# Designs tried in a protein design chat: VH-VL binders against q06561r450to633. Part 1

Scores and structures below are computed, not measured.

Target 1, 184 residues: q06561r450to633
Amino acid sequence: KDRLMFAGDAEGVTISDIEERTIDRNTPFSFFKTGYLTFDGTTDGVAKYWRLPQRFLGDKVTAYGGKMEFEIEFSGSGHHSSEPMVVLKGNQNILVHRVRNQEHVLRSDSPVRITVETYETNYEQLNGAAATREDLLMVLADLDAFLIRATHVAHQTSTSLGDVSWEIAVDRYTPDGLALEVEQ
Unless a header shows other numbers, all headers, positions and changes below count from the first letter of the chain; antibody chains are not in Kabat numbers.
ipSAE, averaged over its two directions, is called F for ESMFold2-Fast, E for ESMFold2 and O for OpenDDE. V2 adds 0.75 times the mean of E and O to 0.25 times the DockQ between the complexes of E and O.
[cut] marks letters that were taken out.

## First folded at step 1 (VH-VL; framework fv_tislelizumab)

Design t01
Fold by ESMFold2-Fast, scan of step 1:
Structure t01 (fold): chain C 184 residues (1-184), chain A 120 residues (1-120), chain B 107 residues (1-107)
Amino acid sequence: as target 1 above (184 residues)
Amino acid sequence: QVQLQESGPGLVKPSETLSLTCTVSGGSISSYYVHWIRQPPGKGLEWIGVIYYSGSTNYNPSLKSRVTISKDTSKNQVSLKLSSVTAADTAVYYCARDRYSGSYYGMDVWGQGTTVTVSS
Amino acid sequence: DIVMTQSPDSLAVSLGERATINCKSSQSVSSYVAWYQQKPGQPPKLLINWASTRESGVPDRFSGSGYGTDFTLTISSLQAEDVAVYYCQQYYSTPYTFGQGTKLEIK
C-alpha cells in the first residue's frame, strides 16, 4: 500500500532538491535507528528532499480528505529554513505544506510524527497563495512527485525518516455517500 | 560574467515601504540563491534574507515581520520590500548571489549597492 | 543568534609583514565561515569560504584556518592594496551573521 517501513532498505526513496535534480547515486543512506532512513545532508547549501517511490504517485484523488503521516527525527541546532516540509507536484502545478514555528515542532534528537490532513487548508502555492480545493484535486489527479524535506538548517545535519503512510478518508468515499456532502 | 545591480528610490519617508530591485545579467536567478545584505553608514554588514532557487525564502528574525523577498524569473529580478521604515533602516543595500555546489560557496558576486536614506 | 566577534577592531601592519585577524563564534559553526574584504565605496569581496578554501583569483598570501569557534585570517606579506575592512561571516545557521569588522591599515 501507500506505506514505507525502513528495515535496512531505502524502499525506492531517493534524494533530490526541490526541482528534482537528484544528487549523486553514491551519496549514502544510513540506518542508525531501527525503522528509519537517515540522510546526513550535504555541504552545498541546497535544501534536500526525500523523493517517495512510484507507489505514492499517479491518481491519488481518493487521498483527498484523508491524511499523510511520517515520523521524522532531526539532529542538529540552529535556525530552520523556510523551505516547505512537504511538496506535491502534479498536472504542472506545485503545492507545498510549511510547518510554522518548525523549530518547536522538530526539536533536536526528539522524534515526532507529523500528520498532514489532505485538505487545501494545509497547502499553499510556492509563492504563498492559498490553495483551493480544485487546485489540490488537480495535483492529486496526476501526482508526479511527493517530496519530504530532509535538510532543515544551513549546516550539514542528520535527519531520519520513519514510517510513511498516506491514507484515504474511507467514510467520505463510500458508495452511499451523498453528493451534497462532497460539495459542502 | 554574472553581474548584479540594485535599484530603487534613494529617499523614503518614515512609516513607508522601501522597495528595491536586484537585476541579474549574465546568468539566471533560477541557478542561484540570492541574498540581501545592508550596511548602515560607518557600520558593519547585516544579513536581511535569502531567496532560494525554488522561490522559498528565509529572513533575519529581527526583520521578518517587515520584510518580503520575491523574484520574477521572466525579468531575472529579485525584489526586496521592507515596510514601516525608520531612520534605523538608513543603509547601503546589497544583493549578492550564493553559488550552491558541493563546495558550499559563500556570496561570491555582489551588486555595487544602492543607498537608501530614511528621513522626514 | 550566533554572534561573531572579531579581534582586533583595528590593526596597523608594515608593508611586507604578517597580518592576523581573529574571529570567534558564540557557538560551534563547524567550518561554515567565510571571509570578506571591503574597500571604501565598494561591495564586499569573498576571499575565503569553508574556513580555509581560497576563492579563485585571490592571492596566495591570504589564508584562512580554524574550526568550531575560533577562526583566523592571515595575510603573510602585507601589500598596499590590502588596506581594507575584513569581515568574517558564519553560514552554519540562519540568520547568517557577520563579525563587526577589522580595519587593516599600513603602519
Scores: ipSAE 0.000, ipTM 0.449, lowest interface PAE 16.8, mean pLDDT 81

Design t02
Fold by ESMFold2-Fast, scan of step 1:
Structure t02 (fold): chain C 184 residues (1-184), chain A 116 residues (1-116), chain B 107 residues (1-107)
Amino acid sequence: as target 1 above (184 residues)
Amino acid sequence: QVQLQESGPGLVKPSETLSLTCTVSGGSISSYYVHWIRQPPGKGLEWIGVIYYSGSTNYNPSLKSRVTISKDTSKNQVSLKLSSVTAADTAVYYCARGYSWGMDVWGQGTTVTVSS
Amino acid sequence: DIVMTQSPDSLAVSLGERATINCKSSQSVSSYVAWYQQKPGQPPKLLINWASTRESGVPDRFSGSGYGTDFTLTISSLQAEDVAVYYCQQYYSTPYTFGQGTKLEIK
């Protein structure tokens, strides 16, 4: 199980655009909110992403069938981003998870726990085509990038990422817990 | 060096099915996406569809009812079939390699004329 | 469908001068834009990917810029071999769509 808790440390997380053309390894993060990595909003209109560290990359086929969970909270207003929420890159392919009707799921100053089960039904190609099981397994077999969107609204003042975890399929999940799949 | 080459009949009768083959050399079609694009004489480019390395497909909605893209990994070939053709389907047909972003290797194109 | 509109439809530029081609999308496509060069009788050749990333082997006089709905291809110093039709393409959403093309000629 890979996990990030952000107890006063960025734990190797960096910021980039979706293409990773510009990677900011010196972003001044704040830790005002306990258990969260906080990033100030941007004014350049380019979607920014949290880049997960090396331990989330490489051969991750064992994550198939497990779930990824993370908490986000932002402050801001304006139009919601239509960019993918999660981006997986591997074996020269890109698979993305989108939160449809995001404005109904993500609201300013309201933390939300996002759960994405690592199944092809939760991912698609950039062009909207459905991902196959083979597509997902090939991406996971040599994962080169794992991105979570950090910019959510047009006039954002801050965004926070908390408690990131990615389980393997053999991990037991507690039924009375928070096993929720976020749709729309 | 990866190369793609289209082949198929240059003349197809109206109402029949157009069948083209893209042969790949220097690489495996299992390692990338293959797109089909067409260009009518003197006009611009129209994306027809793509087959992913998994074998899944995605088609232009304007052609979806008539188009099928398939692949044979043992022959390293991708096929395009377009049914019920009309004069409007007259074009140069290209296959091209991609990865959910720009298409970096293209075949030379094959001219298809739909005529009686 | 996302509509890609190029301007101008044709452009004549003197050798050594700057050529600028614009591409506008009907809705935001982030940076999911490619630029192609097509010479008569040849297939299109990829020049720029991800709006601004120049492909290997493409001369540095070619550059791309833009984000969202407005994109630009620039040739800083036109050479004779650059005479061609140029196309922008979005790959943000299916169906993938191309601009109508811009014919670049020597003045």
Scores: ipSAE 0.006, ipTM 0.487, lowest interface PAE 12.5, mean pLDDT 82

Design t04
Fold by ESMFold2-Fast, scan of step 1:
Structure t04 (fold): chain C 184 residues (1-184), chain A 120 residues (1-120), chain B 107 residues (1-107)
Amino acid sequence: as target 1 above (184 residues)
Amino acid sequence: QVQLQESGPGLVKPSETLSLTCTVSGGSISSYYVHWIRQPPGKGLEWIGVIYYSGSTNYNPSLKSRVTISKDTSKNQVSLKLSSVTAADTAVYYCAREYYDSSGYGMDVWGQGTTVTVSS
Amino acid sequence: DIVMTQSPDSLAVSLGERATINCKSSQSVSSYVAWYQQKPGQPPKLLINWASTRESGVPDRFSGSGYGTDFTLTISSLQAEDVAVYYCQQYYSTPYTFGQGTKLEIK
């Protein structure tokens, strides 16, 4: 199991646009809310993404059938972004996850925990075409980027990311709900 | 090329405050985390703490009540202060860089170390 | 705190032979382990990151393996310049902790 807890540091998370043309490795983050990585700022009309660090990249085929969880919170107003919530890049392929009816799930100043099971039915290509199991396994076999959207509304004043975890299906939980430390 | 260099007094009396400076050249301290690590004579490595590029700090709980790490970005320097020193604080003190990016984490650049002896 | 324990404390190996150093953590640290080489009078040098990823410029004879609580550093064919103390370190959680070190010498 891979996890980011943000207990006073960014743990290698950086910010970029979806294409990773501009990567900000020294973005000033705040840690005012324990367990969250916070970026204060207004949208410039371009979607921004939290880039997960190296430990979430590489050969991640064992993540198939598991799940990814993360908590997000934002402050702001205006139209909700239509950009993907999760972006996976690998082997020259890009697969994305979009949150259905986002405006009913995400609202200002209300933290939400997002769970995405690592199955092809939860991913699609950028143009909306359905992902196959083979597409997803190909991307996971050599993962180059794992992005989580940081900009959610047109007039955003802050955005936060918390408690990111990515697990394999086998031995996902102990009987009391704690995740097992197993990655093969 | 990024280089780190520690400097300090060498000798400190018991009960005094130890003050060390880490000077960075070839890069900006605003681009990475800076750690302090110490090594007593003939012993292993002990992590003291870190200062993040944001200026926030995290300290080893065993030293937290005595340690302060700060930085001056205009001088490209990180400072370590350790109060109420005893003979147990005699060690070589290192500063080291940790750069968070997609390629990995680890302390890849270290200073040469500065020797601190606590004696009266 | 997570305790890192190395074995053996010291090891003597003949030139050209394999050297193996073990590191155990008191709780799972996933793959968040680094290995350092320290020669007398010098600062530690990062050799291996992410349990098994060799740093740029580190000779191919060095390799790391392991996951969870058990980690290994292997030098496949010992060279004279490899005489040093080796440390494992976890960066899974603060405080960061190091093993006690393994002194590697020529037999």
Scores: ipSAE 0.006, ipTM 0.469, lowest interface PAE 14.9, mean pLDDT 82

Design t05
Fold by ESMFold2-Fast, scan of step 1:
Structure t05 (fold): chain C 184 residues (1-184), chain A 117 residues (1-117), chain B 107 residues (1-107)
Amino acid sequence: as target 1 above (184 residues)
Amino acid sequence: QVQLQESGPGLVKPSETLSLTCTVSGGSISSYYVHWIRQPPGKGLEWIGVIYYSGSTNYNPSLKSRVTISKDTSKNQVSLKLSSVTAADTAVYYCARGKYYYGMDVWGQGTTVTVSS
Amino acid sequence: DIVMTQSPDSLAVSLGERATINCKSSQSVSSYVAWYQQKPGQPPKLLINWASTRESGVPDRFSGSGYGTDFTLTISSLQAEDVAVYYCQQYYSTPYTFGQGTKLEIK
């Protein structure tokens, strides 16, 4: 189970472009509300991404079959970005998740929680070809980058990321009742 | 230094299976990826596929139904099999070392394969 | 598949002059482009990674630039040993694809 709460700092999250060539370590983060990272969304026409820290990288095969969740909010107007929402890089492959009908899911000044189940049916190659289970498992076996899109509309004024979690499905535990008290 | 060397039959008949071996010296095939690339006479380069350090493979969709890449870590060798060959498969075949998000930095000398009756 | 298209197909440049080879991708490949040099009878040799990072041992007259869909390989002062075919390659997604090649010769 990996999670980012943003309770007191950025927890190693940085901002970059999709190829991670420009990592902005100097962009100040301010709390929009508890649990959020926020930055200004004035764009130079280049898609920006939240770059997740090392704890989300490496051998993540155990994430297969679970889910990734994160909350996003933005303020702005204009055409919605066609760029991927989630980018996973590993074993010389890039798999991406795209949000269908994005303008119905993402609206200015309306927080939304995105859930992506960690199955190949939710990922594709950059050219749009379907990802296979083998493709996804190979990327997860040695994950080098985990990016979440930060720019959502053409004329964006701000963007926020909150409560990022990536976890496996676990057996639900429902106790049949209260534990018996032991009297001595 | 790491070196790669291709070997296999120079002549293959149409409809048969082409089998090539890439032998690696100076390093372990377990620590990098190995690609297969081919070049028909007077033409450009075509990527065939790759085998990752884990043994998993990825193939060019145009060749996927006919190609198998495998490795034998104990022999430090990577093999390419291409079934149902035709004259269009006549080419110089190269194996090359790959790394994560990197170009292919070490290449074998290439082995010439002619498909002819 | 991502198609890589080079221009020109062939280029003749005088010794000491600048040679420029272009490569365009049908889709954005960010900076995941490599450049190779291939001399007759030899395998390709990697010159440039990540569009602009020169490989160890490659002369500094070779430089790469570009991002997204447009990439350039420049040889600032052509030497006799630079006569070769040059290929660009994307490794942004599989299948990896090469440009058709540019033959560089002395004028």
Scores: ipSAE 0.006, ipTM 0.485, lowest interface PAE 13.3, mean pLDDT 82

Design t08
Fold by ESMFold2-Fast, scan of step 1:
Structure t08 (fold): chain C 184 residues (1-184), chain A 120 residues (1-120), chain B 107 residues (1-107)
Amino acid sequence: as target 1 above (184 residues)
Amino acid sequence: QVQLQESGPGLVKPSETLSLTCTVSGGSISSYYVHWIRQPPGKGLEWIGVIYYSGSTNYNPSLKSRVTISKDTSKNQVSLKLSSVTAADTAVYYCARGPFGELYYGMDVWGQGTTVTVSS
Amino acid sequence: DIVMTQSPDSLAVSLGERATINCKSSQSVSSYVAWYQQKPGQPPKLLINWASTRESGVPDRFSGSGYGTDFTLTISSLQAEDVAVYYCQQYYSTPYTFGQGTKLEIK
């Protein structure tokens, strides 16, 4: 299980656009809320993403069948972003998770814990086509990027990320019962 | 286990272009941010620049007009070119990696270093 | 650019005694400071990341502390193998910058 707790430390998390062309190294983070990494982000019409550190990357095939969880909170107003909430990049492919009816899930000044089970049914290609199990396993086999959206509303004044965890399948299933191997 | 190894000419003439190569083994350069750092004889460390997994670069402003960092993923190599060299560029040159996705991290794996002397 | 200044430039400490090296930044770098150990003829070795987090395999006699502009590396009980030059580095903002180094010697 990989986890980020933000006890006064960014733990290697950075901010970027979805393509990771511009990685923000000069953005100050605050920790005035226990367990949260806070960014006083401005929206320039382009979605910004929290980039998870190296320990969430590499060979993550064992994460298939587990789940990722993270807490987000924002302050602001305006129309909600339709950009993906989670972006996984690996083996020259990109799979995304989108939150349906986002305006009912994400509300200003209200923290929410998002859970995404690591199954192909929760991911899609950039063009909206459903991801296959093979697509997801290929991405997980050499994970290059794990991004969580940081900009949620058009007129945002702040955004926070808290308690990020990614659980492997063995935490939920027996190794030789309903194990990852029989799911492939 | 990831290892980095620098190579290049030991001697370069003033006004020429210095060309160094960093060869990565035990992992793919597509999975790392690779930095170049130099150390003049008897002096401290100076950060030259970095190349990201995307191929984008960021350079020390003091060297930006003269420095180019590039990579060849098929050869698993990162290259440093420094133009218009002078005696002030005499140093041991290191390549080092930061873990992928960890731009706010120290450099955890370093090459052994390659010595460059600028002399006519 | 952020300037990192170490003190002292050189330090002589008896075996088993405490060694303390200070590092000051010209502006706040939060906790984005690393400490390196460099022995003659060798590349630097990362000891401490995020001001206070020890790297795997680094003895627990090494500790880091600080936040903002003032940082400290402490070796609680100096061993012969600890003789080296120590560097602090900020990675809060590019260009990344190093302190000038502190040479640690045995008395």
Scores: ipSAE 0.000, ipTM 0.458, lowest interface PAE 16.4, mean pLDDT 81

Design t09
Fold by ESMFold2-Fast, scan of step 1:
Structure t09 (fold): chain C 184 residues (1-184), chain A 120 residues (1-120), chain B 107 residues (1-107)
Amino acid sequence: as target 1 above (184 residues)
Amino acid sequence: QVQLQESGPGLVKPSETLSLTCTVSGGSISSYYVHWIRQPPGKGLEWIGVIYYSGSTNYNPSLKSRVTISKDTSKNQVSLKLSSVTAADTAVYYCARDSRYFDYYGMDVWGQGTTVTVSS
Amino acid sequence: DIVMTQSPDSLAVSLGERATINCKSSQSVSSYVAWYQQKPGQPPKLLINYASTRESGVPDRFSGSGYGTDFTLTISSLQAEDVAVYYCQQYYSTPYTFGQGTKLEIK
């Protein structure tokens, strides 16, 4: 189980765009809300992502069938971008999770805990094509990036990330009830 | 202090596979990106590829069909294999560290380079 | 692929004078440009990272500037030990690419 609690420390989290072309290691964060890492956004209109540290990367096949959880508090207004909430990159593949009707889930000044079960049915390719189990297992076998979206509207707003956890499945079963062999 | 050292055969025959090793000391390769760069005699620098701390790789498209970069974190070594070599692959080969997890954005630590000549 | 083009290919400058080397990218690379110095028989040495941040131990006569597509490396007062080939490199997007190099000589 990997976890980030943000007790006054960014714990290796950085900010980047979705392509990881610009990585800001020195981007200042505030910790005014207990247990949260707050990002005040940018004015360039480019979506930004919290980039999780190395301990969330590498061989994560054991996370299949478990869940990712994190708290988000959005402080702002406007229509939300349709960009992905979670981005996983590995073995030269990219799989994304999008929150449907995000404006109803992520309301201003209302913290919400987002849970994403680590199954292929919760991920798609950037072009919207469905992910297969093989696609997800390939990405998890050599995870290069774990991104969580930090900006939700076109203008500058604040968003806070808290209590991030990614856990393995207690049972290594597929959604259809078949046992899955997982190597370490 | 982190140091990188390349090693491998100085002479490789055409059509064979070039195999080089980069040994890292003073730090763990699991904390860094490691790149391979080459330089033909009297020419500029060409990026071959990178292996990320996760073990994922990214290769120069011009070499992708012939290149494999791998690592053994327990030995703190990164390997480069380049198949079907020709005289055009004659160069000094370097490995270099990119510490993106910390404060460094460029390749701040380089090996001394190892000379590879492709000739029969 | 992003193409990095340096100018000039070679430059001769008198000791104590200013040397300026330019680097242009075929598309925006923000600030993700590094400058390297390479002396004969040696590996490249990182001088400047993130367009303008001088690497620890590099003399303050070296400075970098630029953003987007146009970058400059300046040596404010050339010393004899600065004779080398200088390369710019973008690390904004893979494949990472280098300029063709600028050979700096004493006039």
Scores: ipSAE 0.006, ipTM 0.460, lowest interface PAE 14.9, mean pLDDT 83

Design t10
Fold by ESMFold2-Fast, scan of step 1:
Structure t10 (fold): chain C 184 residues (1-184), chain A 122 residues (1-122), chain B 107 residues (1-107)
Amino acid sequence: as target 1 above (184 residues)
Amino acid sequence: QVQLQESGPGLVKPSETLSLTCTVSGGSISSYYVHWIRQPPGKGLEWIGVIYYSGSTNYNPSLKSRVTISKDTSKNQVSLKLSSVTAADTAVYYCARHTYYYGSGRYGMDVWGQGTTVTVSS
Amino acid sequence: DIVMTQSPDSLAVSLGERATINCKSSQSVSSYVAWYQQKPGQPPKLLINWASTRESGVPDRFSGSGYGTDFTLTISSLQAEDVAVYYCQQYYSTPYTFGQGTKLEIK
């Protein structure tokens, strides 16, 4: 299985809000350990997101049915963010993934590995409406943005993102036997 | 069937904080974005900011230091606070919803309140 | 910020004639443009979204076109009720911005 990942390489990763109104391309990332990007999480009440580089963008239809995985660690306290954890934008549509029971899953000073299968059942529209398979495949066919949330609690002092990987296959089978293909 | 209605003081003194409320009926503020837009007398439309269904906000950079938008989901209300007002803040203030639905074409602000007039004067 | 510039600032068109309003963005906004109609004493009304998609209930004489930086609102046969100020708006990125408005008058 092929993977797209950035272990030990921050090149092309930037920070923005969910609407990408202001993109910070020059933030001074530091590596807490191999494969981890650290952002000191002083917030002004606006959720911040890691923007993944172009190798995670474009035609990603073959990612359907594959695992998306990443590790998050943060330090801080206070109320947990209600913002989506993953934001996918493509073909002028937005689909998001929210971590259920986030307060239990994401704990201060405790690294957690998040795994999201790339199926429509794990994504929803911004307003909470369920995503269809057609919605997800449309977004994946021309992916313009891949965002992972960088702000997790109200009084955050730091956050780290690491070991991001997304399974991409030449062909893949869904539960319905649907085959997805990669063009030369 | 979704309706938005602005309310507020009408007259505000210079240097004070303007507080407006947008009350939503026929739908939940948790299902769409809510924008605040203003229109000074004889001028065009100026976007103030938005609150997302999540509660996160984005503001017009020209107003960011003075503006706060918040919501109360239990009351189905969105509030706008604008501090340190001057005569330049005299305008009709509107709230409007914005929806994101794939394939529907509903990416604009399709439902607006009737507007509330705010005059900044001593 | 993305600047939206409309032309003309005002125009007078005879009843039954075609009216054309232009909108130019300072950078590409793809198809993320909406058009609003505002009559005196009323809030703006969404006419067209997604550059060319007419809102339900909007008369078919209204049409939108364009992509990237150049957009047009057309009223094919002006009616008296169409006297209003028209605004274009980009929602490609925040801050969302409006054109300065075009005042449409009869004769």
Scores: ipSAE 0.000, ipTM 0.448, lowest interface PAE 18.6, mean pLDDT 80

Design t11
Fold by ESMFold2-Fast, scan of step 1:
Structure t11 (fold): chain C 184 residues (1-184), chain A 120 residues (1-120), chain B 107 residues (1-107)
Amino acid sequence: as target 1 above (184 residues)
Amino acid sequence: QVQLQESGPGLVKPSETLSLTCTVSGGSISSYYVHWIRQPPGKGLEWIGVIYYSGSTNYNPSLKSRVTISKDTSKNQVSLKLSSVTAADTAVYYCARLYGDYEGYGMDVWGQGTTVTVSS
Amino acid sequence: DIVMTQSPDSLAVSLGERATINCKSSQSVSSYVAWYQQKPGQPPKLLINWASTRESGVPDRFSGSGYGTDFTLTISSLQAEDVAVYYCQQYYSTPYTFGQGTKLEIK
């Protein structure tokens, strides 16, 4: 339901480290590619993340069972980042999505559309432990941060984010996990 | 040091459009968010809206049909227009900047405020 | 919209005494709360970010705490210059909303 198109506008997206200790709101973005938000320049080897705006935050329980999609593109070379691709923070918990074998998925100067279904099987805790359905629902019930990785290789010269969407799926579960039944 | 300063007509007649300008010095409006907040006499603070460094805007739903916030990067100015004013729009109007550092979303630099009275 | 409610509406505290101001949100805002001080004839001044992080230059006597729906601003030892109206603000979602304000006066 929530979408970012980047038609010459950052739409409230900012850049930070994974802990949100340093939030860069002072560096202008490039919009030379229609539909993309681009951050030009080399990184100093520090992982950076696109921070989605408040409209992607708050009570997002209805996103469970849906999917998020976004497009990324980068220019650069060197070792691929081992950092999470998606970071969700909520109710004092952090759940992350990691792209496995990312050297086969992410190539310099080749845009890639990434799809992550909003199910616990696609997320893990920061320490690598599996996420439960309850963990994910707790995070989604009071989402504080939604981060997408912006640094992908050691010697990166540019990074772009495009067409971010987070679709909802109405789940016929009760809040306590019991299935809704339609009597006829 | 970044400074913000509001300016406007002071007096506006009912049904007319209020136009205010926020002039920024010591920094570029393209580098941070600029918010408009108002305060009626003896009352609290009401958020009007924000313009992002990109130029996109977000408005308080209570004012959305009447409010336009825009910027002129060449003049380093942010403008607020509020149409169809009534006595309820009498207030001190502030522009304020969002903090651009890791310390968060608080508005760290505010203008001195400009008083707007809607009266015939 | 998220409603922010402060208590009390006004508070009188003796110099050197502790002042406590409370702020409650109608729904969880995590730690996305700021506190402002406003003196007569002046714009608001940011005191606290992220519920508990003091803004640079703000005296140590000011502290913030809380998470979720309940937040507190504490002044450990009231000084004469602290007489002001204090506002809490959530920036968890737009529209950003402020509490109604708490007027702090010397007893």
Scores: ipSAE 0.006, ipTM 0.464, lowest interface PAE 15.2, mean pLDDT 82

